Miniprotein binders against Putative cysteine synthase. Designs and how they scored, part 14

Target 1, 336 residues: Putative cysteine synthase, of Sinorhizobium fredii (p55708)
Amino acid sequence: MLHTTVTQLIGQTPVMSIDVPGRNATLVLKIEKNNPGGSMKDRMARSMVIAALQDGRLPPGGTIVESSSGNTGTGLALAALEFGLRFIAVVDHHAAPDKIRMMRALGAEIRYVEGDFREDEVAVVERQRLAAQLGAQLPGALFMNQSDNPANPEGYTGLVDELVAQLPDGIDAFVGCVGTGGSMTGISQRLKRNNPAVRTIAVEPAGSIVFGKPGHPYYQSGTGTPAGDEVGKVLDYGCIDEGVQVTDTQAFETARYIARRKGLLVGGSTGGAIYKALEFIGAGKLTGTVVTTVADGGEKYLGTIFDEEWMAKRRLLDPAIAAQLDGWLFGKARAA

## First folded at step 8 (miniprotein)

Design s11 (from q8 with Y72A)
Fold by ESMFold2-Fast, scan of step 8:
Structure s11 (fold): chain B 336 residues (1-336), chain A 116 residues (1-116)
Amino acid sequence: as target 1 above (336 residues)
Amino acid sequence: SPEELFRQAYKYLLMGRFEEALKRLEEVVKENPDHPRALYNIALVHFWQGNTEKSIETFERAIEVDPSNVLAWAWLAFLLYRTGRPEEARKVLEEGLQRFPESERLKELLERLKKE
């Protein structure tokens, strides 16, 4: 079919396999970075906008508001442009310039939070407050509120339908990153409806509070819930078989490894999910077809994860990780 | 059942699978050609597929069978304006406001279109 809008290009993303022959397993990567906005968030952004337009919460030509300087904001900017809406992205003083630039290129209005913040204050609280205020006060405006929006997990059901068609021999496990919980919930519920035996593993950064462990800072972006914030209401703990933590070093070294050995640039959260999938495969806890998502591309992290000086300054480099991955994939650590 | 067909259509819409959604909605109108909810949703699907002319036609039909759906009036006016028919858009909004004089949605849309 010849498509007429960019949002029609969302989905139908490819899969790539990495065999783990010594462990009776294959790791399958769903390449969600191939969505037009560069991430899997395009799916939930489109879902949230369509749902709001269909039920009248958003009027024709209205304004969507959200607190995001990342992948969700890019997805919402694309959806707003295609559906004839305005988009206001509420950002804090730490927003990355390249992510702001992408949203502006797509026609988004950028609204910075103002005020005096202590060095230890979480600016996300002020972003959420301003976004909610704008949604309530501006004519025809709606604060999307992704963490509590039921259309968020619903947006990922098409990803599962694609996986089932692409993997006719079945899926034994899904390993994915948890942030708001939307993708883990949507994917896990639909996979288990098709096959209740599918094992679902949610991966959060060490220092994230999603599964009740102590909070501390972490460098992984777009994943986890930091200390002082609330876990999203869209997360259905009942569809998750196990919650695990991955360190920044494990996640980032794995992303660097995949780039150098497989030629695929993945984001930091993807590196974490791959690390945990391979660790579980290596321990005999997961066998068969194990799926994870390449949620976004490593191109967004060239100045951080893929910059050796950035990694070294933060003491995130560890050659043991590459040796560990070699051991799981090839049965022995590779020489040199 | 119509309820099952609407539930399926809704899920397909959220996935951007407009053709699958449209097929379910068309099955509803096959049973009841004057089904207002189905006509409203079919009009939205046509717009989201880029078939704006068909969307306008279907919203006109939706208003004929259920003039109480203020959202259909708003969508028709918006699409007429977007396709270079501002006089028709204004007439639709004025007629809608006669029917729904308290509608903030129609008042806001009329004010927005005047500024553009």
Scores: ipSAE 0.111, ipTM 0.621, lowest interface PAE 6.6, mean pLDDT 87

Design s12 (from q8 with T58L)
Fold by ESMFold2-Fast, scan of step 8:
Structure s12 (fold): chain B 336 residues (1-336), chain A 116 residues (1-116)
Amino acid sequence: as target 1 above (336 residues)
Amino acid sequence: SPEELFRQAYKYLLMGRFEEALKRLEEVVKENPDHPRALYNIALVHFWQGNTEKSIELFERAIEVDPSNVLYWAWLAFLLYRTGRPEEARKVLEEGLQRFPESERLKELLERLKKE
């Protein structure tokens, strides 16, 4: 099909399987990094913009405001450009540099929170406050507020319809990362509407507070809810069968493993989801068709996760992880 | 019902399934060709598919049917500007402001077009 706009290229992403011999299971990766903005967030960003324009809350030629240092901002920048809107991304200085550069390349206006007034606030709260203020004060502006926006989870329902068509033998489980909760909610609700027996497993970083565990810093970006922030209202705990934590070391070593053994460059949160999916398969807790998403690509993490010096300086390297993955995939750690 | 068709269309729009959304909205127009809300939503779907000229035609029709909705005037002016018709966009905004002199939406859009 000959498309006329970049947003029409969102979706229809391929799937790839990873064989798990002897475990009566297949891990299926939905390659969401293939969206034009480089991540699954394109689906949700388009959904939020369309909903706001349809509702009349965002006028033609208006301004979108959002607190995002990552993939959501890239998706919103792309949608704003295509639909004739301005986009203001409110970011902090902890934002990944390449994600900021991508948003700027797409015409986004970047507003930094400087941290002049930091006492008990976390960076995300400061970003949310500035974004809400700009949305209220600027003419024709709307703060998208992805964590509380019902169009966020709705944007992912098309991903499920694609999976159902691509996997005619059915889906037994979905393992995905929780950030705002939008993708887990949208995907899980739609999967369970089609088959209530599907197991849904949400993966958060160790140090994230989504499932009530103690908060501490973590390096995984674009996933989890840090201490001091509130879990997004779009997260429907009722559609999640199990919440689990993955460490930075487990997630990042798994991303590095997939790159070296499969030639697929995945982001850190994807490494975490794959690690937990394989751990559950290895323990016999998941069987059949187990799906996860390659939410974004490892190209944005070449100077971090895929740089050995960066990993070593942060004490994130652990060769035992590769051995664990070999054990789950092949029954034993590979020689050499 | 029209409300059920709109609800179905809304969900399809958020999924990016514009053809499915159009089919539901066109059923409303078949029952009432002068339904401004349905014409408005069909116009938006064409815009989101890149069919901007068709969108312009539909907003012109929506204004003919219901000139009292300021949002239709704003969309028509915006799309005319985007398609390289700034003189037509300005005339639409000037006419709209005569009808809605207190519209912040139309005033803001006119200011944006002046600044380009």
Scores: ipSAE 0.443, ipTM 0.790, lowest interface PAE 3.5, mean pLDDT 87

Design s15 (from q8 with E3D E4A)
Fold by ESMFold2-Fast, scan of step 8:
Structure s15 (fold): chain B 336 residues (1-336), chain A 116 residues (1-116)
Amino acid sequence: as target 1 above (336 residues)
Amino acid sequence: SPDALFRQAYKYLLMGRFEEALKRLEEVVKENPDHPRALYNIALVHFWQGNTEKSIETFERAIEVDPSNVLYWAWLAFLLYRTGRPEEARKVLEEGLQRFPESERLKELLERLKKE
């Protein structure tokens, strides 16, 4: 098939398995980093733009505005180019620098919120207010509002159809990261429609408030709901069997481990999901076919997660994590 | 039912499965050839597949069926501009503004097209 547009390349992503010898389980990675924008957010961004054009909320030649986590902004920038739209990404300094550069390379306008915010602080209230204001005030503009947009979870249903075709023997569990709740909701609802016995585990950063724990800053980008924000209306708690937290150290050390031991560059949130999936497999809490997503690639984090000096300065390095992962995967910690 | 076919097409559109969506939308139009929302979505699919001339023809048909939807006029003008037909785009916007003189959407699009 000869494709004529980049958005036609979204989806049909491969799967890769990681055997867990000694445990009655296989970890399957859905390699969503292979989407043209580099992440699973391409699916949701396309969905939201198409829905807004269909509903007439977004006019032809109009302007999309969004408070971006980076990956969502990349997907929206890509969709904006294809559909002849302008895209304004409202950002803060919590977003990974290379994600901002990617959006800018795709022609997005970048608007930083005003004020002094730390790198580990999410200026969510300021971002949401500015994005909503721009959407209301600029001619032909629409604030996409991904956290409350029903087209967000709908965009992920095709991912499940692909998984079902790729894994004909069935899926026993899905472990995924939760931010807006769109991907967890869309994936979980469709998996449970196919098989209500599928276990769904949502992973949030320590410091995120999705499951009612106390809020504090965290470095993981594009995931979680920070203190002071409202959990997105698209999140359906009823389709989630368990919510768990992963620390920045656990997530980032796991991403570094997967790169060094498997040759796969994954993002920080993916590291967190893999850590929790392997922890539950190692404890005998998950068995059979356990699926997670490689939501984005580690290429955007070469100056952060994969830079030892960046990690050390933020006290995020912990060699005990590699030992834990070796123990869960191989029944005993490997020598360093 | 036409409603069920349309909802199925909508889901395929959101997933970017344009060929599957188009098949269902064409079934809706076969049952109801004057269904403006189905024609609208067929026109969008043709645009997204790179079939811009089919998209233009389908928006022209959508306007014939329902000239009261300002969105169809805006889309037709936009596509004419994108295909290097700015004078035809301007004519469509001017005709649309005669029908919808208070449309900020059409006024804004006309100003954007002039600026380029």
Scores: ipSAE 0.223, ipTM 0.678, lowest interface PAE 6.0, mean pLDDT 87

Design s2 (from q8 with V28A)
Fold by ESMFold2-Fast, scan of step 8:
Structure s2 (fold): chain B 336 residues (1-336), chain A 116 residues (1-116)
Amino acid sequence: as target 1 above (336 residues)
Amino acid sequence: SPEELFRQAYKYLLMGRFEEALKRLEEAVKENPDHPRALYNIALVHFWQGNTEKSIETFERAIEVDPSNVLYWAWLAFLLYRTGRPEEARKVLEEGLQRFPESERLKELLERLKKE
């Protein structure tokens, strides 16, 4: 089909498999970085904008406001351009710099929250407050409020339909990152509707409070719920079989590993999901077809995760992670 | 029923399945030709697919069926403006403001058009 708008290019993303020794599991990567905005959030952003336009909450030529440090903002900026809307992104210093640059390139207006927040501190409460204020005060403006927006999880149902068609022998498990909970909820509910035996595992950063553990700062962007914030209402705990934590070191070293060994540039949260999927496969807890998403590309993290100086200054480098990954994939560490 | 077809179409739209959504909406309109919500959504789908002329035509039809929905007037004016038809957009906004004199949406669009 000859497409006439960029939002029509959202979806139909490829899959790539990685076999694991023991022949009892295959890790399948759904390459969501191939969406036009560079992440799986394009699906959710389009869904939220369509829903708001359909029910009249967002007028033609109106203004979208959202609290986003990256991928959701990029998806909304893209959707705003295609649907004739303005977009204001409320951001903090936790955001990867290249994600903000991409939103600016797509015409987004960037508003920083006030205050002195560290880059490992998520100012999500302040972002939410400012976004809600702007949505209420500006003419024709709507705060999308992704964490509580039911169109968020519904935007991911097409991803599952694609996976089912691409993997006709079935799907045994899904391992994905949890932030707002939208993708975990939408994907897990749809997978379990097709096969209730599918095991769903949600991965949050160490320091995130989604599954009740103590909060502390973390560097992973676009995932987790920081201390002091409320877990979004779109998260359906009932469709999640297990919630687990991944450290920044585990996530980032895994992203670096996948780049160096497979030639695929993945984001930090994707590194975390892959680490946990391989850990569970290596422990015999997951077998068969285990799916995760490459939620976004590593191109946005070249000055952070893929920069040795940046990693070293934050004490995030650990060569033991590559050895663990080699052990799970090949039964031994490979020479450098 | 037209309502059931509309609900199916909405689900397809959120999935990004515009052709499947359009088929359901067109079936709803066949069952009820004066279905303003279905016409509204058909117009939106045409807009989202880049078929702006069909979108304009469908919004004109939606206004004929239900002239009381200010959103249809706002959309029609917006699309006319974006397709290089600012005089037609202005006429739609002026007519709409006669019907909806307190509409901030229509006033904002008209002020934007006056600037250019």
Scores: ipSAE 0.081, ipTM 0.604, lowest interface PAE 7.3, mean pLDDT 87

Design s3 (from q8 with S55A)
Fold by ESMFold2-Fast, scan of step 8:
Structure s3 (fold): chain B 336 residues (1-336), chain A 116 residues (1-116)
Amino acid sequence: as target 1 above (336 residues)
Amino acid sequence: SPEELFRQAYKYLLMGRFEEALKRLEEVVKENPDHPRALYNIALVHFWQGNTEKAIETFERAIEVDPSNVLYWAWLAFLLYRTGRPEEARKVLEEGLQRFPESERLKELLERLKKE
């Protein structure tokens, strides 16, 4: 049977491997940018809306409200359009402009938080307060509250079932970015139910507070928890074997490297996850089949990460990163 | 058991695996054709698959079996409106409000549909 709605096209995404010559490891990319909304967030957005409609918290014809960096908002806008709901996205100026344009194209109402914020500042606390207020005050409205919503991690379980079918020889490790913790929780719990020996590594931006390090501003969008905010209640620390930090320079230079060497445009957080996966493979800490997700596409970052002047102006360029990646991918496993 | 079938169906719904969810729900309906909760969930699956007319028929059946669930009335009215039948939608909401005069859901939906 042919599909009749765009949300039915969510999932069944392909995988691509990057061989690591001379190492006992293969990096596998789950190409989640191929979802109709352009990111893996489509899975959790559909899940949250279905759960809320199914149990009556959201009435038919109602309004959903969410604080979004873009990808979650795009997924929610798409689901709202198809399920006959209004969607109000509460945003700040840290959000990528093309993500805002995409939400508007899908019929979302955009509300900016008030105040003067730097480009590298995330106004997530202000966004969450406004979203909660709108959800409480507007008729038939529900603040989805992705960071605390149990349907968020549940939406990612299908991704794991796909991976298990696509990789019949097994999965030894999963390396993924952590923001709300929904995808890391949903994926890690499901992987460990299938095989408790799978290593799970969560990657946050340097300056994010998820694993207790001091907070400071960062440019990576849609990932991490900034200082002053609370880590999402959906994050299950017990299913995470290791938490690590990646700098903006490491993440963005890696995204640029993958574009130039593999022809795949990935987002900044994906660059960070790939950097850490290859660093661990290069150090001999991860072997076998190491999986990460291409959470979204680099097409949304052509004016930022993939623009040399934008990177240079913010002192984010470092040619040593490409040399490190070459060493891990093509060099010897052991140095003298 | 019906509880296990519903648990499996809900899991598949959140994954977007609607055909797998339908199979489990149809097993419940095969044993009890007048099971209102199963009919409700089957109607929702049809809606999420884009089979809106089949969803309408199934919600009409769910109301026949259990007219006391206000959520079934809200869904039927909403789907009638979406399929270009706004007069029928208003009548369903007005009848529902006679049965559930304190329902804020029906009141809010009626006001929103009238303004559209």
Scores: ipSAE 0.651, ipTM 0.868, lowest interface PAE 2.0, mean pLDDT 88

Design s5 (from q8 with H46L)
Fold by ESMFold2-Fast, scan of step 8:
Structure s5 (fold): chain B 336 residues (1-336), chain A 116 residues (1-116)
Amino acid sequence: as target 1 above (336 residues)
Amino acid sequence: SPEELFRQAYKYLLMGRFEEALKRLEEVVKENPDHPRALYNIALVLFWQGNTEKSIETFERAIEVDPSNVLYWAWLAFLLYRTGRPEEARKVLEEGLQRFPESERLKELLERLKKE
């Protein structure tokens, strides 16, 4: 089909399978990095903008404001360009540098929060405060507020319809990363509406507070809720069967493994979701068709996750992870 | 019912499934060709599909049947300006301001469009 706008290219992403025959399981990757903005966030960004324009909260020609470390901001920048809006992205230094450069390349106005924050610290409270202030004070402006915006999870329902069509034999489990909770909520609710037996597992970084564990800094970008912030109101805990944590080392070593063994560049949060999916498959806790998303591409992390010096300096390298992944993927179950 | 069709259309819009949304909205228009809310939603879908010229025609029709919704005037002016018709856009905003003299929305849009 000949499309006339970039936002029309959002969705209809492919799937790739990795068989684990010794465990009676297949891991299916929904390749959301193939969206025009490079991530699954394009879906929710378009959804939020359409909803706000539809009901008049955002006027034609208005200004979008959002607190984003990258992927949501990229999606909003694309939607703003196509729909004739101005976009202001409120950011901190936790964001991968190339995510900021991508938003700037797409015409976003970048506002950094004031203060000294570590690279592994998310200045979420200050980002939210500044974004809300700008949305309230600027003419024709709206703070999208993705973590509390009901159009956020609604934007992901099309992803599920695609999966159902692509996997006609059914889906047994979905393993995904949780940040605002929008994708986990939208995907899980829609999957369970089709089949209540689908297992839904939400993965957060170690140091994230979504499932009540103690907070501490982490390097994983665009996922989790850091200490000092409130878990997003869009997160529906009732549709999540299990919440688990993944360490930066587990997530990043898995992303590096997938690049070298499968030729697919995935982001850090994707590495975490894959690690947990394979861990559960390896333990016999998940069988059948297990789906996760390749939320964004590894090309945004070439100077971090895929740079050996960056990883070594932060003590994130662990060759045991590759050995674990090999064992889960190529080991055979033994009958009693 | 129209409300059921609108609810279905809205969900399809958020998914980016514009043809499914249009189908539901067109069912409303088949029953009542002068339904301003249906015309408004059809115009939005057309814009989001990239058919801006037909979107403009549809907003013009929506205003003809219901001139009392300031949002229709704002959209028409915005799309006229976006398609290289700035004088028509300004006239629509000026006429809208005569109808809605205290509309901050129309005043702000007029100032934004003048800067371009």
Scores: ipSAE 0.605, ipTM 0.853, lowest interface PAE 2.2, mean pLDDT 88

Design s6 (from q8 with T52Y)
Fold by ESMFold2-Fast, scan of step 8:
Structure s6 (fold): chain B 336 residues (1-336), chain A 116 residues (1-116)
Amino acid sequence: as target 1 above (336 residues)
Amino acid sequence: SPEELFRQAYKYLLMGRFEEALKRLEEVVKENPDHPRALYNIALVHFWQGNYEKSIETFERAIEVDPSNVLYWAWLAFLLYRTGRPEEARKVLEEGLQRFPESERLKELLERLKKE
């Protein structure tokens, strides 16, 4: 079929492999940045809107409201255009500037939370309160509430069906970023339903509270749960074999490394997932086919992660990271 | 069962597999041609595919089966406007408002369509 709408282009994303032959492993990248909104969030945004329409909760010409770091908002903006809906994105300054510009370009109404918050601070309580208030007060409006919405993880099941078809020899592990927990839950549950031996590893920013570690500010956008918020109800801890943290420096230097060595522009959270996948492969903890997602593109971070002055000003540069990655990718397997 | 077919249709929609979703929903309609929820969902799938003509026809059928569901009236009016038939859309909204005079949904839609 020829496609007639942008939302029909969501999914069927390609895969790319990076061999690590010294450790009997292949890292497979699911290139989710190729979705029309530029991220894997298109899948869950479409799912949430369809579920609301199918249930009769969202009327034609209604308004959808969501608290967004950018990627979810972009996906919702695309879905809103398709269904003739008004979309209000409640945001803070933690979101990358180009993500806000993308949502505005797609017709989203942007509402900033009140208060003086630093770029590395997430105003999550304020965003959730305002989004819920708007959903309750505006006529024909619905707060999507992605962190508690069961349609969020369900939106990612198609990604797994694609992976299974693309990787007929099987999948040994999945390493992915955790924010609301929707993608980790949806992907992990479906992978384990197909093969319960699949190892699932969730990666959160250092300073995120998803796995019970102390909270502090972080620069990674669209991932983690900051201090003062509750972890999303959609996260099923039972399908996660291990939760790990990645620092901003590790994540961002890895994204920069992948750009320079592979020509692929990936977002910061993707850099974090790749760093942890390669660290576990390097340690012999993961072997075989190890999958992660390129959740969004580095094009959204050209003025931040890929700008040396921005990185240096925030003390995020560390050339030791490139050396670590070289060691894991090209170093000999150790007998110890 | 209808509930199992609805769940299967939803999953196929998430995969962008619209024809498989339609087959499951149409299976419900084959057993009960007057199933309002199945007609509603079929119309939504056609809308999501961009097949506005089929979507309009199916919402018209849904209204014939269940004229008491204000949502069907709202969808029909919306699609008529989107396909360049604004006088028909206005007529549907006016008729709907006679049936549902307190419907904020129909009033809001009429206001929104006028701004376009």
Scores: ipSAE 0.205, ipTM 0.644, lowest interface PAE 4.5, mean pLDDT 87

Design s7 (from q8 with P86Y)
Fold by ESMFold2-Fast, scan of step 8:
Structure s7 (fold): chain B 336 residues (1-336), chain A 116 residues (1-116)
Amino acid sequence: as target 1 above (336 residues)
Amino acid sequence: SPEELFRQAYKYLLMGRFEEALKRLEEVVKENPDHPRALYNIALVHFWQGNTEKSIETFERAIEVDPSNVLYWAWLAFLLYRTGRYEEARKVLEEGLQRFPESERLKELLERLKKE
């Protein structure tokens, strides 16, 4: 099939397996970094834009507004460009420069919130407020509001249909990161509709408040809900069998491990999901086909997670993590 | 029912499964060729698939069956503008504004066209 638009390239992502024969399990990675915007967020961004155009909330040639300096912003910039819309990304001064540059390259207008912010929850609140204000005041504009937008989880249902076709012998568990809750909700509801016995495990950073634990800062980006913020309304707790926390060290060392052992560059949140999947497999809590997503690529983290000096200065290096992963994968830790 | 076909088509659209969505919408049009909402959705599917000319033709048909929906006029004008058919876009916007004099959407598109 010859495609004529970039948004048609979203989806149909490959799968890769890592066998754990000693534990009667296979970890399957859905390689969502292969979407044209570099992350699984392309699916929900397209979905939200299509929904808004479909029902007339967003007019032809209109403007979309969102609070995002990351993967969601990139996905929205792509969708806006292809569907003839303007996109305004509301960001704060802590936004990563490369993420801003990518959105600008795709035609996005960048709007900074004013003031000095020390805590993530304060910055998030002001970004949300400004995005909502712009959506209400600008002609033909709509604040997408991903955390509360029902088209967000709906955008991920195609990912499940792909998995079912790619894994005809069935899926026993899904382990995924939770931020807005859109992907966990969309994927989990669709999997359980097909097979209610599928076990769904949501992974949040230590310091995130999604499952009621005390809040504190964390370095993992694009996942969790920081202290002072509200968990997104799109998250359906009823479709989540278990919520677990992963530390920055566990997540980032796992991402580094996958790069060195498998040649796959994954993002930090993906490292966290892989760590928890392998921990549960190692403990005998998960068997059979265990699926997770490579939500985005490690190419965005070369100056952080994959930079030894950056990791060392933040006390995030721990060689015990590689030993734990070796133990779960091969029945015992390897010497080197 | 046509309502069930629309609901299913909508879900396919959100998944990016445009071909499955189009088949459901075409079933609605087979039962009622002058169904403006189905024509509107078919036109959007063609646009999202990159079939802009088919989208334009379908919006022209949608306006013929329901000239009272300003959204159809806005889409037709926008797609004509997007494909460099500026004179046709201007005519659609001028006719639309006679029908909907206070439409901010049509006024915005006409102002955009004047900068060309």
Scores: ipSAE 0.480, ipTM 0.804, lowest interface PAE 2.6, mean pLDDT 88

